# Designs tried in a protein design chat: VHH binders against Phycocyanobilin:ferredoxin oxidoreductase (pcyA). Part 10

Target 1, 241 residues: Phycocyanobilin:ferredoxin oxidoreductase (pcyA), of Prochlorococcus marinus (a3pcf5)
Amino acid sequence: MLSESLTKTKLTDPLILDLLQNIRKHRSMLEDLKSIKIDPNLTNIISNEIGRELYIENEFHKAKGFRKLHIEVAEFSKNLRILHCVFFPDPKFDIPIFGMDLVKINDIVSAAIVDLSPASQNQALKYEKLLSGVDKSSFTSLREIPKWGRIFSNNVFFASLRNKSEKNDFCSVVDQYLSILIKLSKKAKPEFNEEIIQERIDFQKNYCAQQMKNEKTSMVLLKYFDEKWVNNYIKTVLFDF

## First folded at step 26 (VHH)

Design fb (from o3 with Y32N)
Fold by OpenDDE, fold request of step 27:
Parts: sequence; C-alpha cells; structure tokens
Structure fb (fold): chain B 241 residues (1-241), chain A 120 residues (1-120)
Amino acid sequence: as target 1 above (241 residues)
Amino acid sequence: EVQLVESGGGLVQPGGSLRLSCAASGFTFEDNYMGWFRQAPGQEREFVAWISSSGSTTYYSDSAKGRFTISRDNAKNTVYLQMNSLKPEDTGVYFCARDFYWKSGRFDYWGQGTQVTVSS
C-alpha cells in the first residue's frame, strides 16, 4: 500500500546526500525561486510492503529562467537508490537543460551521468568549452551513451564509479557543471522572438520524448504501480512538456 | 516481463574454471548494459563485472580482474561470465543484472542467481 510521506526524508546515503546538498545549494542561487504545487500523490510516496519497500521523494521548483526544477530521490527494495535531477529552462531564456542521474546499488554506483544538454541548435557552442575544461580524467569506467542520447551535449559525462575517490570526483564534476549552469543562467535574458522560443520548446519536447523511450523506467515502476499511475508519473512528473 | 535466468554454477576445485550464462528476456537486450554480481555467505552482494550494450567496453572488480571475463551474445540475449583460476573466496551466489540507462525509476533487474562453490 502506497501512501504520501508526511515525515522527514528517509535518505541516508552519503553520496546522494552530498550531491543533493550541492544541487540544492546551486538551486538556491537562482532568482525568484519558488516551489511548484504538484499532486501530493505524485510527490512523496512510500510503501512498506514486504519485498516491495520503496520511497520516492520529489522536489519541484521554478525560478527565473527555469520552468521546472525537479529533484527526485528514490529507494527501491532497500538496495537500489536513485538521485534524479532535471532543470528545465524557460524557453524564453537561452539556458541548457541540466540533467543528473545517479543509480546506486549498495555501495556500487552503476551509473552516474551529468550534462548540460542543449535546448537549441547552436546553444552548446556557447558553453562546450567550459564543459570540456572540466577534468574527468580520473574515471576508470566510462560508459557508452545510448543511441537515444543524441539529446546530450558532446560533453555529457557517463560512468560507473568504482571507489570513493571516483565518487568524490563525480561530485566535483557535478559541482562544476552546476556552476557553469548558474553562470549561464545569470547571463541569459528573456527572448521575445517567437521562432527562437519555439525552437527551444521543440528541443525540450524532443529531450523528453527521447528520455521516455527508456523502457527501464516504466518496467521498474510497473513493479510497484499500475500502468495508469506509471504513465502519469512519467509524463507529468519526470518529463513533462 | 523482464526475466534473467542464470545457469552454469556448480562445484569446482580451486584453480578450476566455470562459465556462467544469463539468459535475458522481456526487454531489448542489445540496448542494455549487463552485469554480474555475487554474494558470499554472510556478506553483502558485490560487483563483479559490467559489459556495455555493444560489448566493446568491460569493467571488472579488483577481485575479478585478470581471472574473469564478461562477454555477451546479443543475438542470443545472453551474457556470460568466464571464471578462471577460481578460489575458495569466489564461493557464493552469482547474479546477473540488467543495468538501466540511468534515470529516475529505472531498476536493475536481477536473476535468481546460480550457486558457485569452490572447494577442494
């Protein structure tokens, strides 16, 4: 039985906490930061069913230049932990899409990804040099980007993390990517050209569409929720546009 | 439904070899990273090896490195773990896992496991 979490966070994972704190720190630097009201049934969910224990904690905000700032922390079966973060820009602003995901099983980080994905045709050209300048040489298990990953920048980072050192280094990479995002956001001015805005809308739509092609998301959630709920969650909570 | 079925486990002597197989179904196999984990008695489940979707990239734990080889046949929807120079410390239940493309709600799927026992 699923219920809304009415208590403090259940999160205890040190790595996720560190990343979360860093993300929140940068989020707090955004102008006009406000919480978004989302359906409580889709915000914080907990189940204590034996063998199907889970919690999902979502944070939703908006800010100047960003239509949706989403942070999701989840744990399944007490061993799979997920930190998911996407900052969707306001199409009126020339800001990339920040995405960060961490999948952890016990102490093993099987997947760590971070990117500033372009939200228009030439947008990546403006910040790619900054991203490429981030040192990522210490990682020993870089992962291949899936075919649908064309939505990502040329500097998308994707790896398994082998040890504490690499985990720390990943935190550093994420911090630097966030810092770059903040700098870009501060420089961005509202756009009024409808064609430019539409292009950015289309890019975000495509971003969401490609992300939704990942069958694993639905398959995992379907273990705990009905199809209707899963579809709604994916479309409205994770990748909405 | 996603299914992973491990096979090939058994009893071997120290220094022996064993090849594990994992048959996958219920998802697009060639689009997914696959991995092996193991759990020794009284211990936590630990990472053994990963293989990329295409098989071009592999990664091993320190304990597995140099002795184990992970491979896959996408046409057969199967991932393998060749284990050589086995040691008693390698004893445990070995699990096949489907790695998700990173993102919210994606779960690593696990098989039921296959028992590997290394003993003289």
Scores: ipSAE 0.019, ipTM 0.312, lowest interface PAE 6.9, mean pLDDT 88
Fold by OpenDDE, last read:
Structure fb (fold): chain B 241 residues (1-241), chain A 120 residues (1-120)
Amino acid sequence: as target 1 above (241 residues)
Amino acid sequence: EVQLVESGGGLVQPGGSLRLSCAASGFTFEDNYMGWFRQAPGQEREFVAWISSSGSTTYYSDSAKGRFTISRDNAKNTVYLQMNSLKPEDTGVYFCARDFYWKSGRFDYWGQGTQVTVSS
């Protein structure tokens, strides 16, 4: 059990830690889980510049059925905290894209999103009922999906979280979505039809392309990094295909 | 350089058995899925079996199911195909392949193949 020691993280946010632990737990259930070595300069980023303090921690893994399991934990100016997670399936497998984002400003969760986004045509039909069965009725501040969010499933969850109860409920939602993902992954068989595989590749490409339209990500990073670096980070670390 | 070298092929009678081996080098064997394919004369190459990195998961073509067993020894960088109850229709060149490149959806490296002939 490669207990990646939670002890090395600078992160102290309880909500993010809980989510992170849960994500790691489910990740550990995947077959042939292995770490991916990436550029060290892109794995752990730290700045101690006064007024511009930041750290970004990235975890990269692969597993059976997944080409990239990415977890990003970031803190900016000791105020903005981000948990970003995307599990990209191997196109050979009929598995959706898991995405989860949490943006916390001080004590307010401004954005909480989780989805199993389809990675092929009609794929969502296979698990739609499972996602729809997840109780999401307790949330009082649902957010609208942006126009680029057409990549998401009909059961994408997106909300601001207003209190501890909603934060706890969000953890439950994420847990259930992850459980569904694990079940799907266990059932998935490798595909050898090139057309089917290509379709899945195209879907993931589109997923990444649309995600890159999220100006909020770049806006935050551009406060701390130059445009060249930000573009590279977004394209190569966050949404590469 | 990535190398895959198949061995163990030969002539066998119907109902007989063969064990194929594929020795891998030039890459981290333990990190890669592996597969077996075969090509009969005048036919397209077809999938036979697939195995996960750890060997815990295997898949077979319909024709291979129940008769063939894919396995691997990561310490030896070798993947195996045990073939039982062989039939004339199993005749062909058998290839091992590395399943590395998810972007292409294809196996990226192939051995030279080993001939399997099932005949009375």
Scores: ipSAE 0.075, ipTM 0.566, lowest interface PAE 3.5, mean pLDDT 90
Fold by ESMFold2, look of step 26:
Structure fb (fold): chain B 241 residues (1-241), chain A 120 residues (1-120)
Amino acid sequence: as target 1 above (241 residues)
Amino acid sequence: EVQLVESGGGLVQPGGSLRLSCAASGFTFEDNYMGWFRQAPGQEREFVAWISSSGSTTYYSDSAKGRFTISRDNAKNTVYLQMNSLKPEDTGVYFCARDFYWKSGRFDYWGQGTQVTVSS
């Protein structure tokens, strides 16, 4: 209970709180949900250095169909706020990778991205129409996917958010993508063919390898930590497999 | 050290029943899914049954469905396979396996196996 109170106190941004509550709600619908214990010295960081204050908090869970349910909340210098979430499937289940990132500078959402990224050959064909059916017509500042982003589905959403209405609409897109993920996870049955499992492992390894090419994440962390620490954090906390 | 020890195999006539047990130690049993596999002489190991960590979800091969029941007792760190209506094609060595899905994505530890023979 006390850790939840501390999180509530530090995390006051309404958009991030709404997204976090919605993600946690969908996570709670998963069967066999359990926490994964990770070294808190690496995953729960607070610095009170004036002018360079920061906190980074991580939640790790596992569940039926999912090997790692990761949520990261971070604030840097009291003005840069990040919500990062990736749900990695258990390779025995034909479930896509859920990924969501929100980057907010003061009141400006500079980046909002969400996707159900394929984790097996031809997987996207099973849910592509469901994603394309999600109404995204209200967004005015769509952004181009970087070259390393070929890991994403054809329905990856990436935008800057200009106003309260677009922020609310992004929450709705995230909610619908998560609802589709939950539906897929409930229908999935375990696979025991080792060649198929290995293919799915390889898809997830590629996803992690391509995500590590995101230089913007490294540059933010390098303002606060040395290069060795940053490389270790990216490889072991954010994109490990 | 992770250990999985199967027991309960034996010789049984067609139509008979056996109950296999697998005692687990060296890991947090209730955090892991478990499976049963079998291997007939000269054949590859094949999937039989799978059970989630709480026991709430189970899955069976086509050959086992309707005849076999997987269950677990997390207080005793034990997984079971109740086999009914046994047929000669069920003959083989039955292995208990740990599904370490959240770390390795696959079954990573196997027991020594227990022989099941359906004959006569």
Scores: ipSAE 0.389, ipTM 0.757, lowest interface PAE 3.5, mean pLDDT 87
Fold by ESMFold2, fold request of step 27:
Structure fb (fold): chain B 241 residues (1-241), chain A 120 residues (1-120)
Amino acid sequence: as target 1 above (241 residues)
Amino acid sequence: EVQLVESGGGLVQPGGSLRLSCAASGFTFEDNYMGWFRQAPGQEREFVAWISSSGSTTYYSDSAKGRFTISRDNAKNTVYLQMNSLKPEDTGVYFCARDFYWKSGRFDYWGQGTQVTVSS
């Protein structure tokens, strides 16, 4: 069911659907792609409370080079739509973390962010020229990276999107960042040196710790669930490492 | 309960061949990577060979490359190590290991091993 679960959401937002299709296409290029079993109570979450309706759907996969490929689609009170995607590398492979978040309030994209974040020392040197070569010149509402964002690469993209042209251009940036990720993953060789593997694990743990510490989603979820449930969701679903 | 049981070790002359087998149970075999490691007396365990879930990708240590072949049969939940052109320095206990990459990010379970001795 997870292979087609997001198509059953009846999402009408063209930007989110285009991004989902693009992400799934890139995911399908990975070797040994398989679903990961997760507690069903955390993968499809629906509340029909009048005025406080919510819908959350999660998709989890693993593949050669990646320990966890996560897509989350959420809609809160029909006014707030979130697409969250993080691809976490297998620490034996020198592959960056792909992160993408889209926050849409009504018809306005208030936040669009995408990055290939370093998961090892000096890793960004291998790909930063490729990221800087992605054309980002059409965007007019670039946003400043938060102070906690030192986990991101120097090429993290963060903007509000004001019109259809910028929305289309963001899809192109995401597509190119994913294409670079896939190329890196195809070339990566497994590492078996324990010190190097531990370094990469530490990078991913730091990424997860910073994301959990600054996670915006928990504030929204606390309007619907108690703190115990929200903490479990964040640890199990979003940043589990 | 995860279980890895190695077999096929023994005494062999230099230049000879052995085929090691590792029977796996207690987990979804085809969802996991597998590896072979070895340990000589008084030495740390060292990497020998690695194979992806489908078997489509393999990787070898420099000492094993060209002489050893890792393979797997997902229908039989078994991983193999074909060792050719054996040398005295290949002597040691050979361990099968599960690479639980999607949960722990590391090799997380090791068999008890099978002895390989290469001598005249």
Scores: ipSAE 0.395, ipTM 0.758, lowest interface PAE 3.2, mean pLDDT 87
Fold by OpenDDE, last read:
Structure fb (fold): chain B 241 residues (1-241), chain A 120 residues (1-120)
Amino acid sequence: as target 1 above (241 residues)
Amino acid sequence: EVQLVESGGGLVQPGGSLRLSCAASGFTFEDNYMGWFRQAPGQEREFVAWISSSGSTTYYSDSAKGRFTISRDNAKNTVYLQMNSLKPEDTGVYFCARDFYWKSGRFDYWGQGTQVTVSS
């Protein structure tokens, strides 16, 4: 079991740092931003065991209109780097789910994904034009959306990044998606209709359920943690509702 | 346990061809992008090719384009790399990889590699 908590970020990857900075910037623009206290053992995790080196850094916040703002930075075996971000809206507000993931192995970005996923049946219609207006034409290695990807918007971006130019462009795409999110959040008002709220709850539950279907997450973590810990981490830290 | 086992490497002359195979086990193969990397002596591991879960989409490095073809057989849990017009510069250890997949994906897995040597 990993025994040491990180007090300082060990992240040195320029791309991830740039993205992280941008995400934090937009996060700071949210009203009533507050830190959420979660189990310290799940916040910053480090192992220096030879052959099993890793660190995981989690940031948890809430804000007006958002029940959980989660940023995860991780490195495994000193070569796999992950930036994972999900902003879960408060079901009382008409706000989509922001999701961004970056996976980098050595100098290659194998996966870059960003979306404002709808949290209700017709929600995507409200911001679809905004997302479609984001230029994504420079990317040469678009990736296929999985079957369970129905949770994503029609403008979900998913690609491998081939060079520095595409990496920079991805940063721009993420920035624009975040800006759109902020705009939407500012316009959103609390809902009191229970049926509407329940629909939004169901959408988020489904979002989490679909995300958890991927066995890879557990497989990675099971190399370093026991099953009980892994299940708890996935259900309570990554995709909870 | 996730396993990737590469095969098909060997010694070939310049201009020759090889077909690499990677047998996958321990996970749902059809739900994953698969790829090939290579590492030349004294060099860093570099990207060669990727193939989508369905096989409908492929991507190649500039060095591989026009010469290499990645394919897969999901029924056999196998990904292939057909390498034609091989050059000495193609010499290296070739690795099969299970790609990090989607937003919920967390890990890329690598095989042990197979040696490819192109020499006269």
Scores: ipSAE 0.020, ipTM 0.293, lowest interface PAE 6.3, mean pLDDT 88

Design fb (from o3 with Y32N)
Fold by ESMFold2, fold request of step 27:
Structure fb (fold): chain B 241 residues (1-241), chain A 120 residues (1-120)
Amino acid sequence: as target 1 above (241 residues)
Amino acid sequence: EVQLVESGGGLVQPGGSLRLSCAASGFTFEDNYMGWFRQAPGQEREFVAWISSSGSTTYYSDSAKGRFTISRDNAKNTVYLQMNSLKPEDTGVYFCARDFYWKSGRFDYWGQGTQVTVSS
């Protein structure tokens, strides 16, 4: 197989690069931003087997208001690309969970999801007006919320993206959701009541449990690795709360 | 082997000042938030002050605002509580606490406490 020196090769998909740049820009606005150390054998994975090429890269950070800021980029066989991003709040702060997933096959986005999901009781009502103000009228292929999707806000965006205009508009929706998240995080004050903190922990645990049922990268990884390895990846990398 | 050791408590007259210190060891101090709590006899432990890992953000209970100042020195692994204009209602045992926000999401360790008594 090919030399592992190609591990330095950067992803070149323009939609994913635009989303990454936007996510990283918003992340850089957070106070006390620091990386989280993760075993590189689980977070930077490369195979150059012809016809079964695999590239996965993960970024983990923490910041004021956020216990875990995770970005995962994966490319399988040069034609399947997945971008997964979840920003988990520190339960002391009444901040929603930012979640974004993109599944792209060649030039077609089969699934694009973005949300600010509730992480506390009554949080959906609290910020409904901010989210409903994001214009989504340009999209023509809106998809039904999955049966497991009761964890999402009423403003969750879920669509297939058919053309460059819709791909650009999706980047704008993601940017606006991230801008709202940053604004909410700057206004949030910490809570020190143990019962309220536990409630918010339980919301995040439920979010993780439901998300694990349909994690796209994990489903594809089973074609490359055994179930034991994939389960360890899920628990260590994706949803570890 | 997490350890938090408070000091600086004592007897003080109303209107006086005290500076509490909390020496931390057994963990990476600059990766964690810190807080001060207090407990009067027969009462539940209550929040007093909180400080972020860099020290850039602080938060206070209503009773502490304007009178108490939390600070930290990451080079010395120490968090402080400067207490001014003390009142008898401030009497209690003061606990330093670690906020392990990025792992457990909560305060997960308290020191032994130091007694503060505000009385003539």
Scores: ipSAE 0.444, ipTM 0.786, lowest interface PAE 2.8, mean pLDDT 86
Fold by ESMFold2, fold request of step 27:
Structure fb (fold): chain B 241 residues (1-241), chain A 120 residues (1-120)
Amino acid sequence: as target 1 above (241 residues)
Amino acid sequence: EVQLVESGGGLVQPGGSLRLSCAASGFTFEDNYMGWFRQAPGQEREFVAWISSSGSTTYYSDSAKGRFTISRDNAKNTVYLQMNSLKPEDTGVYFCARDFYWKSGRFDYWGQGTQVTVSS
């Protein structure tokens, strides 16, 4: 990995730094945490071309209960900032998928989404009361889940964030969702029944396939890269399974 | 180039003990979970024991609990199965398996096996 700390790159946004600190704190609570080494041409991408400046930095880890812990930080044209995080469970463990995305244009958070998405049949019964107990009452700009979002739990959070108070409250929601994930991961025992493992693999494959239908990701990347590169990046870096 | 080579099988009387070894090569051993499975003639493979990459967590089938112990030595790239209080129903071919959880999400490579026979 090029850097275990994303703060050493061009990252200066306080909201993104706070979210990264919280994500890394929870990640550090996982047993057997280790970096995954992948193609550096896909993990640290920098261009200083005027009007099309960019950086993209990716972190990949694995841990007990998790096959892939992915964090992506990106900035495009000095004004679009993205934090993307997905923790994919090891199918032998009955753990949901943690997904979080933050899209910030200048000082405006246009999209903030977080969820613990089901990765097995009836999995949400184990945690949906915990998620519904997280206070989300302060948010005023809730957004409609996109059509490909049937993969999300009933407690998926999706909003634009209007002000500093809502930005702080989003950090609290993310922190609580991660805390719930960590508790679930500590209780989970491995399953060795091949049919059950395959069902869980199929849930994660469906999650990745539906996420690949997100046209907004493609639209941003296509301003900077050709279509072949973009499709490869989405499939191999973001939603590989 | 992945190799898993089991050894330590043999003939033993009921109540006896055996220690199986599995030497691993061709991959980063400490990045992977490991397991033991067994197969009696005419039967499907069945799970016996599993161990995490650091060795800190282990799990056993109901038939193995209290009698078998899985362990690993990451410096030697080796996983072990200590089998005590052996019974005739433990007879079968024992396979070492790699759990490539962070890429394939499953057990994806199996050794050739070592025969364990429990009889008088």
Scores: ipSAE 0.484, ipTM 0.802, lowest interface PAE 2.4, mean pLDDT 88
Fold by ESMFold2, last read:
Structure fb (fold): chain B 241 residues (1-241), chain A 120 residues (1-120)
Amino acid sequence: as target 1 above (241 residues)
Amino acid sequence: EVQLVESGGGLVQPGGSLRLSCAASGFTFEDNYMGWFRQAPGQEREFVAWISSSGSTTYYSDSAKGRFTISRDNAKNTVYLQMNSLKPEDTGVYFCARDFYWKSGRFDYWGQGTQVTVSS
């Protein structure tokens, strides 16, 4: 048995902790929830070098309807904080991809993104009205979806968050999107036709391929790791399929 | 190496019963869903039954509902298909399959199959 002791940055950001609590609450509602074992070197990555502090924590789970439930919390040099969450469906179930990202630079939320992205042909028709019914009217700094964001639904939310009220409202949007996902997952019946399953696999592969084109994310990771490692991390940990 | 070994096939009269077994090795059995498929001569392989990792959820093809029961014993790394009220159209090779949903997203390994023949 190993007696390794881990030192890690205690993440105390209230917004990130609130979002984590909300995501984990919804995750706990899924049937057959189990951890996925991964290389410990990819689960918890820590450097305590002053001025170059690094903390990355990854959680991987699987559940009925979901092949991969990924949460990543990261802090770089104590001034960049990231919460990344993607729930990938089991392609036998007609469930969208849940994606949520929060990027905080010092005390400023520069990017807050949440979506239920289509994972099959015409899937968005099943939930578009539910998403459009979520109140997003309080946000003042909506951001334009990048060109690679064609993978998102028509209701993808992307904004900078100016104040505590908008941060609270973002938590509410995330909660509602997750609630809709859970409802969809409970209604979904499995498909066993291989052509349909392959089509859904191709949707998820395209999602992962387009997400991997984010040049700014690679720049942060390259400060700490070589290009081969970074490419492998993005491909195998963040957007594998 | 993943290994799935089916057994329990044979010749049976219409209305009869068979119990198929599939012994699994080379992977963490309790982390994977399992299924049964069948293939009649000259036809594509078709879905028969599916079972979740705990055994708590099952699904059946329309032709299997009410007649077949899928079950599993995680302590023995074995999945079963109890086949009752057999009909000539149930004739075919029955394959046990691993549903590696959390890695490949699909059924990614089939056994060699066991022949089931329903005739008078």
Scores: ipSAE 0.407, ipTM 0.764, lowest interface PAE 3.0, mean pLDDT 86
Fold by OpenDDE, fold request of step 27:
Structure fb (fold): chain B 241 residues (1-241), chain A 120 residues (1-120)
Amino acid sequence: as target 1 above (241 residues)
Amino acid sequence: EVQLVESGGGLVQPGGSLRLSCAASGFTFEDNYMGWFRQAPGQEREFVAWISSSGSTTYYSDSAKGRFTISRDNAKNTVYLQMNSLKPEDTGVYFCARDFYWKSGRFDYWGQGTQVTVSS
């Protein structure tokens, strides 16, 4: 039973809540799931300053096959809502990187992205076949992957969502990606070849490095925090390796 | 300071059994994967067994499969290696190691080792 503490959020957005519930559900299926205690100041960030109201809620866990399971829920100025999730695999395991982001401004989902990104050269081909079967044909506003997005799989999903149907379909896509992840996790065995492990480490390092090039994240945070804090948060909390 | 202390090694006849223990301290034991390695004289250190944090998942080298069992008692901060049907080729120094999986990508702390000698 996931402790009650894992289910509490200040967020009331139905779409984000649905996604969050689904992510948590799949997370709960992972073996040796444990909470990672981090600095409380980095776990829950709240500001009630008028005109600059924000909250950031972070969940950190580890599990067999995963070095870090991160879920971030954030709201800025009561109009920008973010769900950010990255499941970083243990480099000893042949598991891809799960990433999901949702950015909602008022009632508009401006960005919805989900992927199982390769964490090694072999993973790109190996897991592509699994993801290619996921139907993504219903979406009308696909977005272009940025240049730094070379870290993503060929089946990365990235779109704006225009209506309830597309929102529902996105939930389904996320569910399918998570299901695939869980299956892979269950089958994965620890690797002891140092070269293989090092490759996977390098892939994750690169993944993090490229993700940090996303200016949108910084732009949002810089409105509320100083540069030093933002850099630390991005490097330490969001994309650390 | 992370410490791993192996014990239980000794001289045993072929076909015999030994149970190795590794007492861990200086870190949250229950949150870490653990493993056993061995090193025969003049040989490189080789993997023997691996165990997940909860102990629910184990992995063995081909040479260890069917004969060795890795287990752990998190309440005692101890990992074990039950070795049955020992062979002369199992002779070596056995090392316990912490698998700090994501930071180092490999085992990062080792005990001093315990000598296992299988001889008639």
Scores: ipSAE 0.020, ipTM 0.392, lowest interface PAE 5.5, mean pLDDT 89
Fold by OpenDDE, look of step 26:
Structure fb (fold): chain B 241 residues (1-241), chain A 120 residues (1-120)
Amino acid sequence: as target 1 above (241 residues)
Amino acid sequence: EVQLVESGGGLVQPGGSLRLSCAASGFTFEDNYMGWFRQAPGQEREFVAWISSSGSTTYYSDSAKGRFTISRDNAKNTVYLQMNSLKPEDTGVYFCARDFYWKSGRFDYWGQGTQVTVSS
């Protein structure tokens, strides 16, 4: 079991740490888990420039049924904290795309999103009942899904979190979504029909293309990096297919 | 340059055995899934077996199940196909393929193949 120690991170935010622990726990349950070597320059990014301090930590793995497991933790100017996680399935397997994002500004969670997004036509029908069964009634500040969010399931969760109770509840929601993912992954068998595989590839390509339309990601990064770097990071590190 | 070179094919009688090898070069072998395919004369290429990067997970076609074993040695950059209880229906050219699932999620490189003939 590839156990990554939380001690290696500069992160001190309790909510992000709790979520990170949970995500790593579920990741550890995946078969054939292995680290992926990526450009070291893109794995750990640190700047100590006064007024522009930042760190970005990336974790990359693969597993049975998953081509890329990505976790990003970032802090900008000591006030903006981000946890970004996407588990991309192997197109040979009938598994959805897990996505989770948390944006925290100071003590406020501005954005919390989690989903199992379908990676093929009608795939969401297989687990829709499971996701709909997750209680989300305690959240008071739901957010609207952007236009590019058609890639998400009908049970995508998106909200601002207002207090400790909602933060705890979000952790529970994420845990349940991950549990569902693990269950689906364990049942999945490899497909060798080229048409089926191609459809799944196309879905993931579209998922990545739509995600790259998210201006918020680029806006944050552009404050610290040039456009060329930002485009490369988004295309090759965050949403590659 | 990515290269896959198959070997071990030949003529064998029904019920016999063969072991195919595929030597890989030009890429990080241990990071890739590998597979075997075969093509009979006048037929489409068909899947035979698949193996994960670590070798811990394998998958077989219905025709191969119970008779064929796919394995790999990452230190030697080689994938193998042990074929037992061979049948005339197993006759064909056998191809090794790389599954570059990280980027494409499909098999993207193939060897030239090795001929397997099962005949009495």
Scores: ipSAE 0.014, ipTM 0.281, lowest interface PAE 8.1, mean pLDDT 88

